# VH-VL binders against Rho GTPase-activating protein 7 (ROPGAP7): the designs that were tried, part 18

Target 1, 201 residues: Rho GTPase-activating protein 7 (ROPGAP7), of Arabidopsis thaliana (Mouse-ear cress) (q8rwq4r167to367)
Amino acid sequence: LALEDIDGSPSFLEKALQFIEKYGTKIEGILRQSADVEEVERRVQEYEQGKTEFTFDEDPHVVGDCIKHVLRELPSSPVSASCCTALLEAYRIESKEARISSLRSAIAETFPEPNRRLLQRILKMMHTISSHSHENRMNPNAVAACMAPLLLRPLLAGECDLEDDFDGGEDNSAQLLAAANAANNAQAIITVLLEDYGSIF
Short names: E, the ipSAE of ESMFold2; O, the ipSAE of OpenDDE; V2, 0.75 times the mean of E and O plus 0.25 times the DockQ between their complexes.

## First folded at step 11 (VH-VL; framework fv_lecanemab)

Design q2 (from n3 with heavy chain F102S; at its last look DockQ between E and O 0.81; V2 from the best seeds 0.00; counts 0 for: pae E 2.3 > 2)
Fold by ESMFold2, look of step 11:
Parts: structure tokens; sequence; C-alpha cells
Structure q2 (fold): chain C 201 residues (1-201), chain A 123 residues (1-123), chain B 112 residues (1-112)
């Protein structure tokens, strides 16, 4: 399980999420500023070799990149292709109240429980960070920009039903526009989930 | 209108200390993070330090960690660099620069620079 | 730290001719959000540096459109389509992806 080890104790991912919630809220640019790739890989290896707790003095940017590392390596996206489609359909509803209600329903009705739980847990960390944007400068849109590609991987990979009709003929420019719109839609969906977190979950 | 003016440079012996100041005007200083960047004579630019708008987030370049302290006083629209254990290699023009946050692009770039103040470290 | 290199280090150019400056980083600068965190600065003789380009390709306010940035990942290019006398100076790339921020060594643009 992504959030728990076999014995039921918190996984590496869950511990990193807890660290960011506790120590990342006042860190300017958290989730946007990257760490050295080799340092991130070294920290992951250290965890596997027995350094199983994060200490307060660890670099929050390294821990944030550990979260991203784990999400990239999951065998399936936190949100599957069919779930991405359901979110996209709900997101396109024009009325804000109806959109929020439809997003809540899509998550409740179409997500398998492990995926729903994982998404909600990651969004909780992101919501906590974005709630401190006055200090860390990471508003919901900024946090979503950094995380949405990792959460909605099928949408960015073109594995969802992309219905944007931008001269959707055989023009390669239309395909590039559709790919850019997929990235924009992923960010926008996650932004709404963050801004209305309490109403949706 | 927007201006940054450095001061406090001068001649100092190795091992000595010096405090640089940067006075800001023409903008709301407390809304911006601030940088120090230096340039040794005939050399390229070296990033030195950053302090966030609130002062809560601070980073240093590797060559100055443990010897330099960046700080700010938002009530006085002032940025500071306290330098200690100075070495000949610290001889440079020191610039302060304003860090603009591009919320739409999630970037902190240095859009306004001062004219610089010269620090010379010699026996 | 991310090591930045530039080529060439010295670039004499005939007035009116195009110029290109290359920058390479030791680490990938393309963020998950789709942006390359690379900036270009110009330091004219006797002046403070000025921002030209941010996020790899965005021109800063007041920068003429004859300046353009391109590239992705670890390889970036600043291009001046038609060099003018006022363009002389030293051009630096800088990465803004991770702390500490680091500059390239600079490319000195000169009029032949």
Amino acid sequence: as target 1 above (201 residues)
Amino acid sequence: EVQLVESGGGLVQPGGSLRLSCSASGFTFSDYGMHWVRQAPGKGLEWVAYISSSGSTIYYGDTVKGRFTISRDNAKNSLFLQMSSLRAEDTAVYYCARGEWSGELYDYYMDVWGQGTTVTVSS
Amino acid sequence: DVVMTQSPLSLPVTPGAPASISCRSSQYLLHDNGYNYLEWYLQKPGQSPKLLIYLGSNRASGVPDRFSGSGSGTDFTLRISRVEAEDVGIYYCMQALQWPYTFGPGTKLEIK
C-alpha cells in the first residue's frame, strides 16, 4: 500500500507527507524548488538502509522531492485513466456549485477506495501548504502546477478522453494545443480540489 | 522610481568583519524577497544569499555559508549582509537585487539591481 | 550544486549580424510544471546586471524582441537576431531551479 508498509506502520511516502505538513508550511517555494537528484536518491537509499525517520533539520526541498520520486515510481497513477475522465467531465460543468457537487460525486462513485484514499491524503498535504501561502508563496494554483502532472498522469499522457475541439482535425498544431490543454486542465482540476477541499472531501 | 542603494563597502583586513546595507525605495519592500550577488574584479557573477519577504526563509552560497549573515528590517526598508572571517577571495562588488515572485510562472527572478558597493580584503 | 557552462566565452560579432550563446547545466532544469528554470542576464560595461530572459524563453519587461531564449532540459541558447552596438557586454545564464542559484561563467559579446 502506498501509505502503509506491510506491518501497517507509516510508509516512506506517508512519513514524507507528514514532514512537509509539519516543517514545510513556512518554507518559501516548497514543492517548486527542487533538490539535487543525487541527494534525493541518496535519501531514499538511506531510508531503505535503516534511517526510517525524518528529523527536523532535514532539507524540506529534499523531502518534497522524495514525495515526487515515490509518486513517479508508483506502478499506477494515483488517479487512473477512467477516473481522470470522470474528473474532467465533472470539471467542465459551468456552474461552480454544480461543478463542486459533480467533482464530489465523481470521486465518491468512480474511484476505487485505494485511489480515493491516496488522492485525498496527498491533497491534504497540498491544502496545508497552500493554506500558508502568505509565508511560503505557494497558493493553490502554484501547488497544483507542481503536483498535478504526478497525480493525473493519464490525462497528461493523452490516455483520457480529450474533447477540446481546437480544430481537432489532423493538424499537428491541434494535437500540440490539445496536449497543452491537458496540462492546463490537470492543473485547473487540482486547483479546484484544493480551493474547495472541505466541500469535496 | 524603484531603487536599491548599497552602502558599507570599504577596505578591511583578512579575518575582519564588515556590514553591508541596501536601502530600498519606490516599492513595498516587505512584499519582496531579496538577494545579494557579488562580482570579483575581472570575474563573473556569484550568487551569495537570499532572504524571503518575511525573513523566514534564508539561503546562502557555498563559499559564504557560516561566515555571512543576511537579514532585513522591513520597517526601515533595509537589507543587510553581515560578513565575518573575511578572506581575500571575498574582494568584490556586492549588489543587492530584488526578487520578484511571478505567481503565474512560480519563479523568483532578480528584476531590480543596485549599483553595487565595493569590498576590498587585503593586508 | 548545479554547474553551469557557457560557450563561447568570447564572441566578437559584426554589427547587424546574428549571435548565439549556448548554456549547459549539469542537472535537468525542466520542472514537473513544464517550465525550464533558466534565466539570462546582461551586464553592460560599467553597469549592474539586467534580466533579459526568464523560464528559458520569456523576455523580461522592456527587452527587445530581437532577443530570444530557447532550449530545454540541460541545453539552452540565447539568440540575438541582429546585434546592435548597445548589446555589448557579458551575458550570463543562471539556473533558478534549486538552491543555491548558480551562474554560468559569462560570454563576452564584442563588436568586431
Scores: ipSAE 0.584, ipTM 0.834, lowest interface PAE 2.3, mean pLDDT 89
Fold by OpenDDE, look of step 11:
Structure q2 (fold): chain C 201 residues (1-201), chain A 123 residues (1-123), chain B 112 residues (1-112)
Amino acid sequence: as target 1 above (201 residues)
Amino acid sequence: EVQLVESGGGLVQPGGSLRLSCSASGFTFSDYGMHWVRQAPGKGLEWVAYISSSGSTIYYGDTVKGRFTISRDNAKNSLFLQMSSLRAEDTAVYYCARGEWSGELYDYYMDVWGQGTTVTVSS
Amino acid sequence: DVVMTQSPLSLPVTPGAPASISCRSSQYLLHDNGYNYLEWYLQKPGQSPKLLIYLGSNRASGVPDRFSGSGSGTDFTLRISRVEAEDVGIYYCMQALQWPYTFGPGTKLEIK
């Protein structure tokens, strides 16, 4: 599990998430601002070398990027193509109450337990950050924009059967539009999950 | 009208101190992060410092870190730059600039600039 | 720090002709959110800098449509479709992806 090491202790990812929840909430632009790539790499290496605790004096942007790094390096997407499709279908429901119910069901019924746990855990951090938007200026939309591509990778990759798939004509313009639409949908889905986090989880 | 007006520039000796001010008007100052950017004579632009809307987040350029202090007074619609241990290379026009938050996506683009105030460090 | 470069550093242009300025970054400026955090500024003679382009390709308010920004990752271009006399000045690219923000060295556009 991406959140626990073999011995059951918190993983690098979990520790980073905890750090952001504790120290990232007041940081303006958290998860949006990037750190130096070399610093992120160095911090990952330091962790591997035994620096396994994040201290209060660490750069939140570095730790945030460590989270992103781990998510990118996962061998499989946190959310599978089938799960993305289920989320998308649920999202398209017009009634808010029905949408929430459908999203909840989609997450509960289509996600393998490890994936569900991972998604929920990351969303928890994201929700915590977005709840402090008055301080950090990262509202649910902004947070979703930053993290959705890392969570819903299959959707952005065009691996989900979207009924409204514009007949992907070989036209570069159509492909770009499709990609943009996928990105927008991903962001929108994650935004709703954050806005209605308490009702869904 | 949205406006930023810098003041406090002048001649100072090496090792000296100077405090710059930027007065904001025409917008809700407390909603915006603020920047200092400087330009040495005949040179390009150099980012100097940033302070978030609340003042809780601050960043400095490496060349001024430990010597300059950015601060703000939202009640007075004012931005400050306290400069200490001034060096000849700090000679520049100093601009204050407004960073913007779009509401949907957080952005730090500087859409409003002051006219600048000149700082000259010379023996 | 992210190092920004520009080319050319001097750009003499005939009025009415198109102009193009290149900006390169030492790191990718493309965020996971799909936006490039690259900005273009123009400083006209004797004036303060003015924002032209943000997020790589978005024109700031009041910026004429003859200005356009393009590119992604590490390579960016500012284009002026028809240069006017009022476009004279120094153009700077700036990365806003990570702290510290860093400017390019500037490109001086002059009228021939």
Scores: ipSAE 0.617, ipTM 0.865, lowest interface PAE 0.9, mean pLDDT 93
ESMFold2 (binder alone), look of step 11: mean pLDDT 92; pTM 0.945

Design q3 (from n3 with heavy chain W101D; at its last look DockQ between E and O 0.07; V2 from the best seeds 0.00; counts 0 for: pae O 10.1 > 2, placed apart)
Fold by ESMFold2, look of step 11:
Structure q3 (fold): chain C 201 residues (1-201), chain A 123 residues (1-123), chain B 112 residues (1-112)
Amino acid sequence: as target 1 above (201 residues)
Amino acid sequence: EVQLVESGGGLVQPGGSLRLSCSASGFTFSDYGMHWVRQAPGKGLEWVAYISSSGSTIYYGDTVKGRFTISRDNAKNSLFLQMSSLRAEDTAVYYCARGEDFGELYDYYMDVWGQGTTVTVSS
Amino acid sequence: DVVMTQSPLSLPVTPGAPASISCRSSQYLLHDNGYNYLEWYLQKPGQSPKLLIYLGSNRASGVPDRFSGSGSGTDFTLRISRVEAEDVGIYYCMQALQWPYTFGPGTKLEIK
């Protein structure tokens, strides 16, 4: 639903993803460099008021931030808390081959189809960008760092990191370590999904 | 040693043109984005322009947009700033600066600077 | 554009004493990736600027540990734990989050 409007035509998000896949591959720092918040909000309003196409001369950083804006504004996380828990459990498997197989299974068995479709679509854009890192300087780890907090919001909120949630002492230092580990885990999970995209999807 | 050397500064009348050059040595120039930064006499630093390592991404400061053109020649390890429609307020020392390091760090900070070349716009 | 401000604009300091310079940004500089895209530069008399701090708190190569950067979001501080004579110059903060990059007005540090 996030990728198409009621009439079945491509949504704002889908059009922005297509723009970045087409025009963002040669843009240094795409997805890392930010646009002015008011310019992004103005572009969103222009779409709502009838300017429904992105043209080739639009600022790719504005379009990239439009993608992030839509993801932030979704009524629920692209990946739910239970799905984040499943990804984290699969990610922690020691064997690389077993880990990739478990990530694929977690996505196939745990995700509702609309959420799986949305995640896969966003990862496709991210994979396309990271495949051009020689030109745009955004390798898989860099792209994941910029996008994982928007995709795995429950993991960053501490809703599925079981080891940190079992700490009986909720001291400030334990809370800070849990937050840092959650951010590292979110980035690492998305990096693996990007690097092994073809094997997982 | 890693080095940037600017040249091409001088005295020019308002409305005139001038081309600045920056020669790079001691590193692989084509791996780095490059900046121009200027400083008017007695004033602070003002960021002027950026060009990516391949030359495909270019940005300008608001005060120079439309009048200045940044370019590079990676085969000659050279960065350029073509200035036109010059005004008195363009009088400054112009620095070139190296942007990001190639590799795993993708942060666009200016870690190596030249010594600057002076542009004076006066009638 | 992001407007950067600094205080104080002039900072006379006795050698060996600590110093602190404040920088404020008109927009939030903490990126989703967890880094603050704020840099500090020093321009010594008669010299070109030199990078001191990047990503809010990381020291550039060759910068002594008596320099430290702190803060997040819109409020940042550069601290010098013991000012030395060679620290004289103008200190600039700069945001590197979005184009165009913008500098603060500078803080002139002088020895009393």
Scores: ipSAE 0.430, ipTM 0.781, lowest interface PAE 3.1, mean pLDDT 88
Fold by OpenDDE, look of step 11:
Structure q3 (fold): chain C 201 residues (1-201), chain A 123 residues (1-123), chain B 112 residues (1-112)
Amino acid sequence: as target 1 above (201 residues)
Amino acid sequence: EVQLVESGGGLVQPGGSLRLSCSASGFTFSDYGMHWVRQAPGKGLEWVAYISSSGSTIYYGDTVKGRFTISRDNAKNSLFLQMSSLRAEDTAVYYCARGEDFGELYDYYMDVWGQGTTVTVSS
Amino acid sequence: DVVMTQSPLSLPVTPGAPASISCRSSQYLLHDNGYNYLEWYLQKPGQSPKLLIYLGSNRASGVPDRFSGSGSGTDFTLRISRVEAEDVGIYYCMQALQWPYTFGPGTKLEIK
């Protein structure tokens, strides 16, 4: 599990998530603002070299980017293509109550336990951040914009079997539009998961 | 000592322009959002504008929107308010105030104010 | 815009007596994070405003214990347990929940 090391101790990702929950809530543009790439790489290396605790004086943007780095480097997407499809189908339901119920069911029934746990854990952090949007200016939509591409990778890659998938005509314009739509849908799905977090989880 | 000092106030004709400055000292200016607040003679306080620590987020009061521009230079520890199309009703003491702190404390308040600079718009 | 109101607008007080100022907002100021985004400021004669209370009930640094903020939602109160001569000035409540920030009209506290 990406949240625990082999010995059952909190992983790098988990420690970073905890740090952001504790120190990131008041930081303007947290998860949006990028840190220096070299600093992020350095911090990852330092962790590997034995600096395994995040201290209060660390740059929250660096730690945030460490989270994003880990998620990008995962061998498989936190959310599989089939799970993305299920989420998208649930999202398309017009009734709010029915949508919430469907999302809940999709997550509970479609997700393998490790993936469900990982998604829920990350969403918990994201929800915490977004709940302090007045301080950090990161509302649910903003947080979703930053994190959705990392979570719903198959959706953005066009790997989801959607009936309305524009037959990939060789037209670059059509592909761009499809990619944009996928990105928008991913963001929208994550936004809803954050807005209705308490009802879904 | 934490301090804010406003400058640039003066007499200006209706339709004119004026640039206010606020100089910050005694704290890390780039870690704080900043506000302009004004007070007409004998009247209450009116919020005018906000700019985030990075300058990426800006908000204006409805009465000044489209006419005033808030900006900052973090390298110079300076806050600015460019005023254009000035009206008689813009006559006021203008205060700069330190806003939120992105440090360890939930500081969501204007905890430091300057002494203000007076702007008079009159024909 | 959120409309802020205060009562009374004028508050004559005898030194040593308690004082109370009410502030009302046209919108709930309670955020999902559990805080009320209501602030109190004091402007003494000839001075700049000073922060007294933030997030509804938190006393700012250097503010005497005789000042307290209470309330939630749309109704808020600033209390002074024992008014001193130095407490003379105009008290403003301000909502900071949404843009634009809006002030109350102010309450003028005077010594009788």
Scores: ipSAE 0.007, ipTM 0.545, lowest interface PAE 10.1, mean pLDDT 90
ESMFold2 (binder alone), look of step 11: mean pLDDT 92; pTM 0.945

Design q4 (from n3 with heavy chain W101D F102W; at its last look DockQ between E and O 0.03; V2 from the best seeds 0.00; counts 0 for: pae O 9.8 > 2, placed apart)
Fold by ESMFold2, look of step 11:
Structure q4 (fold): chain C 201 residues (1-201), chain A 123 residues (1-123), chain B 112 residues (1-112)
Amino acid sequence: as target 1 above (201 residues)
Amino acid sequence: EVQLVESGGGLVQPGGSLRLSCSASGFTFSDYGMHWVRQAPGKGLEWVAYISSSGSTIYYGDTVKGRFTISRDNAKNSLFLQMSSLRAEDTAVYYCARGEDWGELYDYYMDVWGQGTTVTVSS
Amino acid sequence: DVVMTQSPLSLPVTPGAPASISCRSSQYLLHDNGYNYLEWYLQKPGQSPKLLIYLGSNRASGVPDRFSGSGSGTDFTLRISRVEAEDVGIYYCMQALQWPYTFGPGTKLEIK
């Protein structure tokens, strides 16, 4: 659904992902540098009005923000709350090889197939970008920092077990630390998925 | 010691051209993106242009797009600004600035600045 | 483009007193990666600009700890806890979230 239109043709998101994989690899700061919000909204409207193909001369930063726009607007997170919990539990395994094995198992066994396919597809684009970090300066950590909050929305929303003593109550400092830990965990999980992409998918 | 030194400023007529240079030393120039920033007399700072470390990514401010060309020569540790179709409002001190090492802080802040070179466009 | 504004535009200060400069942006500067792409620069009389603060709150190398940056999103503040004579100059905020980068109009800090 997210990757295909009703007739089975590539969706807006799929076309934007393909554009970034082809034209974004040489762009310094791709996925970090933002485009003007009004330009992104205009491009989304143009697509809805019939400009259904991205052309080679379009600004990669606009297209990258179109991807983020679509991910923010999805009615459900690419990774559900229970799936985020499974990833977090697998990530906390101290042995690196057991961690990777558990992440693979969590994705293969606990994710609904549409969510797994969507996550894998987005991670493929991200892996392609980070594989060209010599040219674009976006290593796996940088790409994960920019994208993980959009992929693991329930973790950032506090809907998963964070395995700390913070209760998020009236203490504003504790709430800020819990949010920071969630963001760090989301980035770290996605970084591992990118660095070991071939082993996990 | 990290240094940036601009040169090539001077007096030009409206519609004329001028080429600014920025010489870099004390760091690995090819690892950094570079900026031009200008300041009209008695006015604030205006960002002019950016070029990535490899030269593959270039951006311009709206007021100079189509008239100015930023370039670099990494073998000579040099940054350039070719200015054409100059206007009175291009009168300014032009600074080159180094963008911080990409990727570590996810920021492109300008940590090293030159002393500036003055461009005067007058009839 | 992102429009940056500053207040006050002129700030006379007694030596040793604190000073505070406000910066506002027309667009949200907090990136999805958790950083605020807001910088502060000081231009002393007759000199080129110098970086003071990056990512909203991080002091650049060699900047005294009496300078601090705070704020998030669209509202940011530069604070000087104890103004010294050498702090005289024009303070600019700048957004580095998107191209083109844009500066605020500047705040001129003067000793009374």
Scores: ipSAE 0.396, ipTM 0.779, lowest interface PAE 3.4, mean pLDDT 88
Fold by OpenDDE, look of step 11:
Structure q4 (fold): chain C 201 residues (1-201), chain A 123 residues (1-123), chain B 112 residues (1-112)
Amino acid sequence: as target 1 above (201 residues)
Amino acid sequence: EVQLVESGGGLVQPGGSLRLSCSASGFTFSDYGMHWVRQAPGKGLEWVAYISSSGSTIYYGDTVKGRFTISRDNAKNSLFLQMSSLRAEDTAVYYCARGEDWGELYDYYMDVWGQGTTVTVSS
Amino acid sequence: DVVMTQSPLSLPVTPGAPASISCRSSQYLLHDNGYNYLEWYLQKPGQSPKLLIYLGSNRASGVPDRFSGSGSGTDFTLRISRVEAEDVGIYYCMQALQWPYTFGPGTKLEIK
């Protein structure tokens, strides 16, 4: 599991998530502002070299980017194509109550347990951050914009069987539009998951 | 041009219902929270309701809670206010206003307003 | 609910003269992030309200430099360095710290 090491101890990702939850909530632009790539790489290396604790004096933006780095480097998407499809279908429901119910069901029934746990854990952090939006200026939509591409990779990659999939002819314009739509949908889905976090999880 | 246009105002009897609409153009409607604000004749401004960009987060003023329902259709770039159990004190010009910017910074200030639609509740 | 008050309620001003409007809140509007969640709106006669100031002291886009917002906590001031005829209207302060948002009663600025 991406959240635990082999020995059951918190993983790099989990520790980073905890750090952000503790020290990132008041940081303007947390998860949005990019740190220096070299610093991020250095920090990852330091962890591998035995610096396994995040201290309070660390740059939250670096730690945030470490989270993103880990998510990008996962061998498989945190959310599978089938799960993305289920989320998208649920999201399209017009009734708020029905949508929430459907999202809940989609997550409970479609997600393998490890994936569900990972998604929920990341969303928990994201929800925590977004709940302090007046302090950090990262509302649910902003947080979603930053994280959705990392979570819902198949949706952005066009791997989800959607009826409205623009038969993207080889026309570059159609493909771009489709990609934009997918990105928007991904962001919207994650936004809803954050806004209704307590009702869904 | 960024624009909001309200419609649906009219004369209604006490206890009646009315649905207001606000049509948005010139910006990505789905990226913004929206507000309703009203102004009784010769009176000040009163905040009525808020709905987030996704529609999942909603807040109401105390005077309209339980009677009014704010909603939106992002596909149609439309904001709605369903009013029920209308009272004489609900008589006002109703404005829709653009709220939070979900861009780089999170702000709720209302930087774009419609021209308003008039609701008159009278027997 | 946060109660907003304004003074004066009526403000006759000579063109070219400075003007000042006070706004008070029943609750501190200063957030831990260092910003005051106080907004100023102007409603000109026969028009919709327009945003002037947000976060206590930031001018909205297109707002002339002669407008300035100041204050912190519970006391806020809108200043117009040189009043022009086009500045006639009703000025409202609004707190945006907590739901429900609440407006002040408005200050009517008129030209003498």
Scores: ipSAE 0.007, ipTM 0.540, lowest interface PAE 9.8, mean pLDDT 90
ESMFold2 (binder alone), look of step 11: mean pLDDT 92; pTM 0.941

